# VHH binders against RNA-binding protein 12B-A (Rbm12b1), part 16

Target 1, 77 residues: RNA-binding protein 12B-A (Rbm12b1), of Mus musculus (Mouse) (q80yr9r283to359)
Amino acid sequence: FYVHLKNLSLNTNKRDLRNLFRDTDLTNDQIKFVYKDERRTRYAFVMFKNQKDYNTALGLHKTVLQYRPVLIDPVSR
Key: E = the ipSAE of ESMFold2; O = the ipSAE of OpenDDE; V2 = 0.75 times the mean of E and O plus 0.25 times the DockQ between their complexes.

## First folded at step 17 (VHH; framework vhh_7d4b_2)

Design n3 (from t3 with K28R E101F I102E; at its last look DockQ between E and O 0.13; V2 from the best seeds 0.00; counts 0 for: pae E 10.2 > 2, placed apart)
Fold by ESMFold2, look of step 17:
Structure n3 (fold): chain B 77 residues (1-77), chain A 120 residues (1-120)
Amino acid sequence: as target 1 above (77 residues)
Amino acid sequence: QVQLVESGGGVVQPGRSLRLSCAASGFRFSSYDMSWYRQAPGKQRELVADISYSGGDTNYADSVKGRFTISRDNSKNTMYLQMNSLKPEDTAVYYCAKDSFESGWEFDYWGQGTQVTVSS
């Protein structure tokens, strides 16, 4: 169960994401920031271990984190 | 159908300014972060600046901080790069880029580029 996070602040870290998803069981190894040419992008992937946590995460779509609404989408096929 | 068209390049003396524009079409511009990249002859393409979908968050390469300003006007589907205090090392082809998560790890959409030449 994967979601794609978009529009993240470049200063957002894994602790910030664990706090955003605090109602799920999320660890650092489930979070992968996307890099391009060794530079951080505003994208990340997060894997959730069960559908309940996955649905919880999707429900946080557009929650403001560091003054930016985080866009949370299912991973496209 | 994604289209990105850069304009505003030219030949200028050191210390002068240029303003680049990127006209975007074929996608919902206001939903995507955008970037400026540049590539000098014989060098790899490098990130110059990026800007969030709303314009509320910007980042710059260290080499251009304080001299370049990225901005966008979502009502005109246009991104800008104001380049002040230009130096010969800023000479490059400048590209706007649409971020694409569909590839997973890369920006997949680029314009044709606009040449900026700063002669000492």
Scores: ipSAE 0.006, ipTM 0.218, lowest interface PAE 10.2, mean pLDDT 82
Fold by OpenDDE, look of step 17:
Structure n3 (fold): chain B 77 residues (1-77), chain A 120 residues (1-120)
Amino acid sequence: as target 1 above (77 residues)
Amino acid sequence: QVQLVESGGGVVQPGRSLRLSCAASGFRFSSYDMSWYRQAPGKQRELVADISYSGGDTNYADSVKGRFTISRDNSKNTMYLQMNSLKPEDTAVYYCAKDSFESGWEFDYWGQGTQVTVSS
């Protein structure tokens, strides 16, 4: 189960995302920031291990993180 | 309205240093992450460094890590880029950018840029 995170602050780290999804079982290896030409983008992918956590994550769409609403889209990978 | 004004650019020889400044106005500076971008001739604009609203977190492009330092003074509404050990490949127009937090859209506000030229 994968989600695509968009509109992240460039300073957002994995800990910040784990805090956002604190009601899910999420570890750092389940989070992948997207890079373009070796530069951090405002995008990330997060893999959830079960449907429950996946649904929880989707429900957090547009939650404000570091002054930015985090856009959370379902994806298939 | 958001205003960003870069300064401090110039022509220097390799190995020298420059310090860029970005004067910000028209928004609550201390509430926003800020960044420096640069665009070299014939290349796309690229992220150089970014800094959190509080200044507590900074990130750098690999090409400038260890040489450049981004900082900010929220009391002066100013962001800085200390550039040491400059290389010819650092030649570019450097832009100050404000992250757009309010809209939810992925765009930044930009200054007009300041030219940095590194040549022997």
Scores: ipSAE 0.013, ipTM 0.280, lowest interface PAE 7.3, mean pLDDT 88
ESMFold2 (binder alone), look of step 17: mean pLDDT 81; pTM 0.827

Design n4 (from t3 with Y53W G56E; at its last look DockQ between E and O 0.69; V2 from the best seeds 0.00; counts 0 for: pae E 4.5 > 2)
Fold by OpenDDE, look of step 17:
Structure n4 (fold): chain B 77 residues (1-77), chain A 120 residues (1-120)
Amino acid sequence: as target 1 above (77 residues)
Amino acid sequence: QVQLVESGGGVVQPGRSLRLSCAASGFKFSSYDMSWYRQAPGKQRELVADISWSGEDTNYADSVKGRFTISRDNSKNTMYLQMNSLKPEDTAVYYCAKDSEISGWEFDYWGQGTQVTVSS
């Protein structure tokens, strides 16, 4: 179960994301920031281990993190 | 080309300390989160610790919390793992890893690894 995070602050770290998804079972190896041209982008992918956590994550769509609403899209892999 | 070179491994007795280093080149080191992994004989590779690009966020596997410290010096393109109070179960090949790129979920690059052996 994967989600695509968009519109992240460039200062967002994995701990911040784990805090955002604190009601899920999430570890750092489940979070992948997207890099382009040797720079972090505003995108990340998160893999959830179960449907429940995945649904929880989708429900947090547009939650504001570091002054930016986090866009959370489902990803089919 | 991206290169990660681990060093500092060795054979030590339980309770001793080691400090691993990872020398990075071929990419903008300061832009990437970095990680230490380890693989023991017959076991899967596991995450030991990770550190954000700025060094402000560090995380550890439960098995090494309080004993290991991950750090980085972006001016030197180097990441470190201070391992204190070593246990036999810490015996493994330790790998330096760069965070993944756009195209991959898994880490794109790994070092050759450095052997850490803890035994009486």
Scores: ipSAE 0.533, ipTM 0.811, lowest interface PAE 1.0, mean pLDDT 92
Fold by ESMFold2, look of step 17:
Structure n4 (fold): chain B 77 residues (1-77), chain A 120 residues (1-120)
Amino acid sequence: as target 1 above (77 residues)
Amino acid sequence: QVQLVESGGGVVQPGRSLRLSCAASGFKFSSYDMSWYRQAPGKQRELVADISWSGEDTNYADSVKGRFTISRDNSKNTMYLQMNSLKPEDTAVYYCAKDSEISGWEFDYWGQGTQVTVSS
């Protein structure tokens, strides 16, 4: 169960994402930031272990984090 | 190519301190979050601490909170772990790890490890 996070602040760290998803059982190894030319982008992927946490995460779509609404989409792969 | 070299381990008595270093090369160190892990004999490898790319945010396992401090110096491509008030349960091989990109879900880069032994 993967979600695609978009529109992240470039200063967002894994602790910010664990706090955003605090109602799930999320650890840092489940979070991967997307890079281009060894620079952070505004994208990340998060893997959830179960359907409940995945649905909880999707429900947070457009929650504001560091002054930006985080876009949370299911992954199609 | 990514290289991580840990140092600073040793044998110490309970209550003493050690400072571990992780020298990094082969990638843009200042772009990536970094972590310390440890593995005791017969146990699975566990996260000890992690630090964001800028050094602004740190996270610790409950078992080491208040005793260990993670830091980094991006100008030296080096991460550190200050370990105070060491206990026998801290005995383990300590590894530094570079956070992987999406294509590396199964493979983070790990150093060779440095042994820390806390015993009388």
Scores: ipSAE 0.152, ipTM 0.567, lowest interface PAE 4.5, mean pLDDT 85
ESMFold2 (binder alone), look of step 17: mean pLDDT 82; pTM 0.825

Design n5 (from t3 with Y53W E101L I102E S103T; at its last look DockQ between E and O 0.07; V2 from the best seeds 0.00; counts 0 for: pae O 4.9 > 2, placed apart)
Fold by OpenDDE, look of step 17:
Structure n5 (fold): chain B 77 residues (1-77), chain A 120 residues (1-120)
Amino acid sequence: as target 1 above (77 residues)
Amino acid sequence: QVQLVESGGGVVQPGRSLRLSCAASGFKFSSYDMSWYRQAPGKQRELVADISWSGGDTNYADSVKGRFTISRDNSKNTMYLQMNSLKPEDTAVYYCAKDSLETGWEFDYWGQGTQVTVSS
């Protein structure tokens, strides 16, 4: 179960994302920031281990994190 | 309305330094990540550096790493670009850019640009 995170602050780290998804079972290895030309982008992928956590994550769409609403899209992978 | 005004550009010899400033207004500056872009004649606009809203995270193009420093003063609504060890290939118009807050777009506002010319 994968989600695509968009519009992340450049200051966002994995801890911040784990805090955002604090009601899920999420570890750092389940989070992957997207880089372009070795530069950090505003995108990330998060893999959830079960449907429940996946649904919880989708429900957090547009939650404001570090002054930015986090866009959360479902991904079929 | 959002306004970004660059300043500090000029003509310098290789090896010299310049400090660019971007004065921001019309939005809550401290809430937005910001960036510097540049466009050389006949080339595409390219990202030079970006900085998080808090200033806690910065990134640089490989071509300017170790020479350029991006910073910001949120109390003054101003972003800076310290450019050291300038090279002729740094010649370009430098633009200040504001990130989009509500969308997934990378940047949504630009300044008028300031010319930087490095020539012996």
Scores: ipSAE 0.022, ipTM 0.370, lowest interface PAE 4.9, mean pLDDT 89
Fold by ESMFold2, look of step 17:
Structure n5 (fold): chain B 77 residues (1-77), chain A 120 residues (1-120)
Amino acid sequence: as target 1 above (77 residues)
Amino acid sequence: QVQLVESGGGVVQPGRSLRLSCAASGFKFSSYDMSWYRQAPGKQRELVADISWSGGDTNYADSVKGRFTISRDNSKNTMYLQMNSLKPEDTAVYYCAKDSLETGWEFDYWGQGTQVTVSS
């Protein structure tokens, strides 16, 4: 169960994402920031271990994190 | 040509300390978050600690909090793991990892590992 995070602040760290998803059993190895040309982008992928956590995460779509609404989209594959 | 080389493992008595090093080359080390993982015989690889690109943000598995300290020196392209108060349950191969995705290429990079054995 993967979600695509978009519109992240470039200052967002994995602790911030664990706090956002605090109602799930998320560890840092489930979080991958996306880079281009060896620089952070505003994208990340998160893998959830079960449907309950995945649905919880999708429900946080557009929650403001560091002054930006985080876009949370399901990944089909 | 990304390369990660772990060193500093060994055999040590319980309660003693070891310091692991991870030498990195082939990429801009200072841009990336880095991690230490470990794998004990018959177990899955588990996250031990991770550190942000600047070194300002660290995270630890509950089993090592208060005993292990992750750090990095971006001028030397090197990450460290100070392991204090070692226990037999810390026995494992320890790996450093560049734990991120590149656009167009989706893979992690791992070193070959260094063995840590804690026994009396």
Scores: ipSAE 0.239, ipTM 0.681, lowest interface PAE 3.5, mean pLDDT 87
ESMFold2 (binder alone), look of step 17: mean pLDDT 82; pTM 0.826

Design n6 (from t3 with Y109H; at its last look DockQ between E and O 0.08; V2 from the best seeds 0.00; counts 0 for: pae E 4.7 > 2, placed apart)
Fold by OpenDDE, look of step 17:
Structure n6 (fold): chain B 77 residues (1-77), chain A 120 residues (1-120)
Amino acid sequence: as target 1 above (77 residues)
Amino acid sequence: QVQLVESGGGVVQPGRSLRLSCAASGFKFSSYDMSWYRQAPGKQRELVADISYSGGDTNYADSVKGRFTISRDNSKNTMYLQMNSLKPEDTAVYYCAKDSEISGWEFDHWGQGTQVTVSS
């Protein structure tokens, strides 16, 4: 179960994301920041271990984190 | 209205230093990530450095890493670029950029730019 995070602040770290998804079982190895040309972008992917946490994450769409609404999109495989 | 005004550019010899400033107004400066871009003659505009809204996180292009330092003073609504060990290839117009509120990959506003020329 994957979600695509968009519009993240460059100040956002994995700890911040874990705090955002605090009602889920999430560890740092489940979070991947997207890089382009060896530079961090404002995108990330998060893998959730179960459907419940995945749904919880989707429900947090447009939550403001560090002055930016976090866009959370489902990723289909 | 959003305004960004760059200053501090000039002509210097290789190995010298310059400090650019970007004075921001018309928006809540402390809420936005900011960036420095540069455009050399005949080249595409390229990202030089990023800084988070609080200044707690910074990123640099590989070409300037270790030589340039981006910083900001939110109490003065000003962003800086300390450029040390300047090289001829650093010659460009340097632009201050404000991040978009919704778009994570685009910038809403640019300054007029300041010319930096590194030449022996």
Scores: ipSAE 0.230, ipTM 0.631, lowest interface PAE 1.9, mean pLDDT 91
Fold by ESMFold2, look of step 17:
Structure n6 (fold): chain B 77 residues (1-77), chain A 120 residues (1-120)
Amino acid sequence: as target 1 above (77 residues)
Amino acid sequence: QVQLVESGGGVVQPGRSLRLSCAASGFKFSSYDMSWYRQAPGKQRELVADISYSGGDTNYADSVKGRFTISRDNSKNTMYLQMNSLKPEDTAVYYCAKDSEISGWEFDHWGQGTQVTVSS
C-alpha cells in the first residue's frame, strides 16, 4: 500500500511526515524521498502496511504541511 | 561508485563507549539522509538511528535513546555514531546506509560493516 506525496516543502523531514500521519503506525524506513540530480524533490513515497492506515493517509490529501498543501495520491505499483 | 566504509568498532566492556565513523564517497553526501543499522548473528537488521541531510533532525530506536548520538559533518562526507553506556545487547555488526530512490530491482546502499562486541 503505497501513496505518492507531492508538493512537499524541501525542508520536510521524515519526522514531519510521521507527525502528519500520526494516526498511522509509520516508521522512517517506510518513507522514501525522491531525488533528481542528487537533490531532493518535492515528492516522496510512503508505504503503509495495512489498508486502514493507507485509507487514513489518503484522507489527509491537501493538508497544509510547512505552508504547502500536501498532495497524496494512491499508487498502483 | 557509491562507497560507505564504517570504522571504530571493537571489543569493549559493558558501560564503556565507542564512536563509529562512516566515510562516504561517490555521491553528494550532503543531499541524503543517512542511517545506522545493526545486525546481530541470527537476527534481522534493525534501524538504530537516522539523521536528515542537513543534520537538523535525528531519530533513534527506543533501545538506544539517551545512550547513542548520531551526527554528521557534511564538509568531511562523514557520519558518526557516539555509543555510550554500551550493553551486551548492543553487540552487532553496525552498518551505515544511504537513503535512496525507490526501485524495483535496487536496494539501499550499505557499507561493509564494523563489529561492535560488548563483553566482559
Scores: ipSAE 0.171, ipTM 0.602, lowest interface PAE 4.7, mean pLDDT 85
ESMFold2 (binder alone), look of step 17: mean pLDDT 83; pTM 0.842

## First folded at step 18 (VHH; framework vhh_7d4b_2)

Design g1 (from t3 with S52Q; at its last look DockQ between E and O 0.77; V2 from the best seeds 0.00; counts 0 for: pae E 5.0 > 2)
Fold by ESMFold2, look of step 18:
Formats: structure tokens, sequence, C-alpha cells
Structure g1 (fold): chain B 77 residues (1-77), chain A 120 residues (1-120)
């Protein structure tokens, strides 16, 4: 179960994402930031271990994090 | 090519300290979050600590909080793990890892590991 996070602040860290998804069982090894030219982008992928957490995460679509609405989309592998 | 070389492991008595180093090359070290993992015999590899690319945020497994400190020196392309008050359950091979690039859902880059053994 994978989601694509978009429109992140470049300063967003894994602690911020754990707090955003605090109702899920999320650890840092489930979070991967996307890089381009060895620089952080505004994208990340998150793997959830079960359907409940995945559905919880999708429900947070457009939640504001660091003054930006986070876009949360499902991902096929 | 990405290269990560761990060092500083050894055999120590309980209650002693070790400092692990991870020398990085082949990529822009200052751009990436970095992690320490460990794997004890017969157990799955577990995340021990991680640190943001800037050094501004750190995170620890509950079993090591208060005893281990992760740090990085981006000017030297080096990450460290200060391990205080070592216990026999800390015995493991310790690996440093670079966070994945855009296609790396299933794999991080990691080094060959350094053995830490805590026993009398």
Amino acid sequence: as target 1 above (77 residues)
Amino acid sequence: QVQLVESGGGVVQPGRSLRLSCAASGFKFSSYDMSWYRQAPGKQRELVADIQYSGGDTNYADSVKGRFTISRDNSKNTMYLQMNSLKPEDTAVYYCAKDSEISGWEFDYWGQGTQVTVSS
C-alpha cells in the first residue's frame, strides 16, 4: 500500500510526516523522499503496511503542512 | 559509484562506549538523509537512528534513546554514531545507509557493516 505525496515544503522532514500520519503505524524506513540532481524535490513516497493506515493517509489529502496543502495520491507499483 | 564505509566497531565490555564512523563518497552527501541500521544474529535488520541531510532532525529507536547519538559532518562527508552505555543486546553488525533516489522503493544503499560485540 503506497501513496505519493506532492507539494511538500522542501524543509519537511520525516518527523513532520510521522506527525501528519500520527494515526498510523509509520516509521522512517517507510518514507522515501524524491531527489532530482541530488536535491530534494517536493515529492515523497510512503508505504503503509495495511489497508487501514493507507485509507487513513488518503483521507488527509490537501491537509496543510508548513503552509502548503499536501497532495496525497494512491500509487500502483 | 556510491560507497559507504563503516568503521569503529570492536569488542567491548558492557557499559563502555564506541564511536562508529561512516565515510561516504560517490554522491552529494549533504543532500541526503542518512541512517544507521543494525542486524543481530538471527534477527531482522532494524533502524537504529536517522538524521536529516542538514543535521537538523534526528530520530532514534526506543531501545537506544538516551545512549546513542547520531551526528554528521557534511564538510567531511562523514556520519557518526556515538554509542554509550553499551549492553549485550547492542551486539550486531552496524550499517550506514543512504536514503534512496526516486526509483529506490525496495533498496537503500548501505555499506559492508562494522561488527560491534558487547560481552565480558
Scores: ipSAE 0.160, ipTM 0.592, lowest interface PAE 5.0, mean pLDDT 85
Fold by OpenDDE, look of step 18:
Structure g1 (fold): chain B 77 residues (1-77), chain A 120 residues (1-120)
Amino acid sequence: as target 1 above (77 residues)
Amino acid sequence: QVQLVESGGGVVQPGRSLRLSCAASGFKFSSYDMSWYRQAPGKQRELVADIQYSGGDTNYADSVKGRFTISRDNSKNTMYLQMNSLKPEDTAVYYCAKDSEISGWEFDYWGQGTQVTVSS
């Protein structure tokens, strides 16, 4: 189960995301920041281990993190 | 060309310390989060620690918390792993990893690895 995070602060770290998804079982290896042209982007992918956590994450869509609403899109693979 | 070269591994007794280094080149080191992974015999590769591009955030596997410290010197394009209070369970090949680009979930680049053996 994957989600695509958008509109992240460029300073957002994995701890920030774990705090955002604190009601899920999320570890650092489940978070992947997106880089392009030698720079961090405002995008990340998060893999959840189960449907429950996945749904929880989707429910946090537009939660404000570091003054930016985090856009959370489902990813089908 | 991206290159990651690990060093500092060796054979030590339990309770001893090692300091691993990862020399990075071929990319803008200061822009990327970096990680240490390890793979023990017969086991899957696992995340040991990671560090944000700026060094402002570090994370550790539960098994190494309080014993290992990840750090980086962006001016030297080098990442470190201070390993204290080593245990036999820490025996593994340790890999330096660069965070991947857009196309991949897994890290795109790994070093050759350095062997760490903890035994009495």
Scores: ipSAE 0.550, ipTM 0.818, lowest interface PAE 0.9, mean pLDDT 92
ESMFold2 (binder alone), look of step 18: mean pLDDT 82; pTM 0.831

Design g2 (from t3 with S52N S54A; at its last look DockQ between E and O 0.75; V2 from the best seeds 0.00; counts 0 for: pae E 3.6 > 2, grease 25.5 > 24.2)
Fold by ESMFold2, look of step 18:
Structure g2 (fold): chain B 77 residues (1-77), chain A 120 residues (1-120)
Amino acid sequence: as target 1 above (77 residues)
Amino acid sequence: QVQLVESGGGVVQPGRSLRLSCAASGFKFSSYDMSWYRQAPGKQRELVADINYAGGDTNYADSVKGRFTISRDNSKNTMYLQMNSLKPEDTAVYYCAKDSEISGWEFDYWGQGTQVTVSS
């Protein structure tokens, strides 16, 4: 179960994302930032181990993180 | 070509310290979060610690929190793991790893590892 995070601040750390998803069982190895030309973008992917956490994460769509609403979309494999 | 070379492992008695190093090359080290993993015989590889690209945000597995310290020196392209108050359960091969993109989720880059053995 993957979600695509969009519109992140370039200064967002994995700790910020763990706090955003604090109602899930999330560790840093489940979080991957997206890079272009070896530079951080405003995108990340998060893998959840179960449907409950995945649904919890999708419900946080447009939550403000560092003054930007984070967009959270499902990823279809 | 991404290269990660771990060093600093050894055999020590419980309660002693070791400092691991990870020398990185072939990529812009200062742009990427980095991590240490370990794998004991017969066990799955587990995340030990990680550090963000700038060095200001660190995270630790509960089993090592308060005893291990991760750090990095972006001017030397090197990451470190200071391991204090070592216990027999810390015995493992330790790997440094570079964070990677989702399309290469199983394509995380890591080195060949350095053995840490804590016994008496």
Scores: ipSAE 0.241, ipTM 0.668, lowest interface PAE 3.6, mean pLDDT 86
Fold by OpenDDE, look of step 18:
Structure g2 (fold): chain B 77 residues (1-77), chain A 120 residues (1-120)
Amino acid sequence: as target 1 above (77 residues)
Amino acid sequence: QVQLVESGGGVVQPGRSLRLSCAASGFKFSSYDMSWYRQAPGKQRELVADINYAGGDTNYADSVKGRFTISRDNSKNTMYLQMNSLKPEDTAVYYCAKDSEISGWEFDYWGQGTQVTVSS
């Protein structure tokens, strides 16, 4: 189960995201920041281990993190 | 070309310490989060520790908390893993890792690894 995070602050770290998704079982190896041209982008992918956590994450759509609403989109593979 | 070269591994007795180093090149080191992984014989590769690009945020596997310390020197393009109070269960090949770019969720850049053996 994957989600695509958009509109992240460029200063957002994995701990910040784990805090955002604190009600899920999430470890740092489940988080992938997107880089382009050797720079952090405002995008990340997060893999959840189960449907429950996945749903929890989707429910946090537009939660404000570091002054930016985090856009959370489902990813189908 | 991204290159990661691990060093510092060896054979030690339980309770001893080792310090691993990862020399990075071919990319802007200070821009990327970095990680240490390890793979024991017959087991899957597992995350040991990770550190954010600036070094201010660290995370550890429960099995190594309080014993291992991850750090980095961005001026030297080097990441470290201080391993104290080593246990036989810490025996593994340790890998330095960098996240991939835009494409490839499952793709990471890895070094060749350095062997750590803890035995009496």
Scores: ipSAE 0.484, ipTM 0.790, lowest interface PAE 1.1, mean pLDDT 92
ESMFold2 (binder alone), look of step 18: mean pLDDT 82; pTM 0.832

Design g3 (from t3 with D99E; at its last look DockQ between E and O 0.74; V2 from the best seeds 0.00; counts 0 for: pae E 5.3 > 2)
Fold by ESMFold2, look of step 18:
Formats: structure tokens, C-alpha cells, sequence
Structure g3 (fold): chain B 77 residues (1-77), chain A 120 residues (1-120)
């Protein structure tokens, strides 16, 4: 169960994402930031271990984090 | 190409200390979060500690909190793990890892590992 996070602040770290998803069982090894030319982008992937946490995460779509609404989409895989 | 080389492992008695190093090359070290993992025989690989690209945010497995300290020196392209008060359950091969450049988990990089053995 993967989601694609979009529109992240470039200053967002894994601690910020754990706090955003605090109602889920999320550890740092489940979070991967996307890079281009060795620079962080505004994208990340998060893996959830079960459907309940995955659905909880999708429900946070457009929650404001560091002055930007985080876009949260399911991953086609 | 990306290279990660661990060093500093060894055989020590319980209660002693070791310091692991991870020398990195082939990528912009200061751009990436880094981590230490370990794997004991018959167990799943587990996250030990991780550190943000700047060194400002660290996280630890509960089993090592207060005993292990992760750090990095971006001017030397090196990450460290200071391991104090070692216990027999810390016996494992320790690996450093670079955050993947490509989405998903496809390109997680591991070093070759360094053995830590805590013998009573």
C-alpha cells in the first residue's frame, strides 16, 4: 500500500511526515523522498503496512504542511 | 558510481564501545539522508538509526536509544555510529545505506557491511 505525496515543501523532513501521519504506524524506512539531479523534489513515496493506515493517509489529502497543501494520491502498482 | 564502505567493526566484550564509519563516494553526500541497518543471523534486517542530510534530525530504534549515536561530517563524506554499552543482542552485520535517488525502494544502496560481535 503506497501513496505518492506531491507539492511538499523542500524543507519537509521525515519527522514532519511522521507527524502528519501520526495516526498510522509509520517509521522512517517507509518514507522515500524523490530526487532529481541529486536535489530533493517536492515528491515522496510512503509505504503503509495495511489498508487501514493507507486509507487514513489518503484522507489527509490537501492538509497544509509548511504552508503548502500536501497532495496524496494512490500509486498504481 | 555510488560506493559505501563500512569500517570499525570487531569483537568486544559486553559493556564496551565501538565506533563505526561509513565512507561515501560517487554521489553528493550532503543531499541525502543516511542510515545504519543491522542483520543478525536468523533475523530480519532492522533499522538502527538514521540521520537527515544536514545532520539536524536523527531517529533511533528503541533497542539502541541512549546507547548509540549517529552523526555525519558532510565535509568528509562520512557517517558514523558510536555504539556504547554494547550487549550480546547487538551482535550483527552493520550496513550503511543511502536514501534512494529514484522513487520507491528500487535503488536503496548498502555497503558490504562490518561485523560487530559482542561476546560474553
Amino acid sequence: as target 1 above (77 residues)
Amino acid sequence: QVQLVESGGGVVQPGRSLRLSCAASGFKFSSYDMSWYRQAPGKQRELVADISYSGGDTNYADSVKGRFTISRDNSKNTMYLQMNSLKPEDTAVYYCAKESEISGWEFDYWGQGTQVTVSS
Scores: ipSAE 0.136, ipTM 0.543, lowest interface PAE 5.3, mean pLDDT 86
Fold by OpenDDE, look of step 18:
Structure g3 (fold): chain B 77 residues (1-77), chain A 120 residues (1-120)
Amino acid sequence: as target 1 above (77 residues)
Amino acid sequence: QVQLVESGGGVVQPGRSLRLSCAASGFKFSSYDMSWYRQAPGKQRELVADISYSGGDTNYADSVKGRFTISRDNSKNTMYLQMNSLKPEDTAVYYCAKESEISGWEFDYWGQGTQVTVSS
């Protein structure tokens, strides 16, 4: 189960995201930031281990993190 | 090209300490989160610790909390793992890792690893 995070602050770290998804079982190896030209982008992908956590994450769509609403889109693989 | 070279491994008795180093090249080291993994005999590779690009955020596996410390010196393109109070269950090959691009979700960049053996 994967989600696509958009509109992240460039200062957002994995701990910030784990805090955002604190009601899920999430470890840092489940979070991947997107880089371009060796620079952090405002995008990340998160893999959840189960449907429950995935749904929880989707429910946090537009939660404000570091002054930006985090856009959370489902990803089908 | 991305290169990661681990060093500092060895054979030690329980309770002793080791300090691993990872020399990074071929990318802007200070821009990327880095991590240490380990793989024990007959087990899957597991995350040991990770550190944010700036060094301001660290995370540890429960099994090593309080004993291991991950750090980095971006001016030297080097990451470290201070391992104190080593236990036999810490025996493994330790790998330095850099995240790949999203197109390579299942792939990370790894070094060749350094062997850590803890035994009486």
Scores: ipSAE 0.378, ipTM 0.754, lowest interface PAE 1.3, mean pLDDT 92
ESMFold2 (binder alone), look of step 18: mean pLDDT 83; pTM 0.846

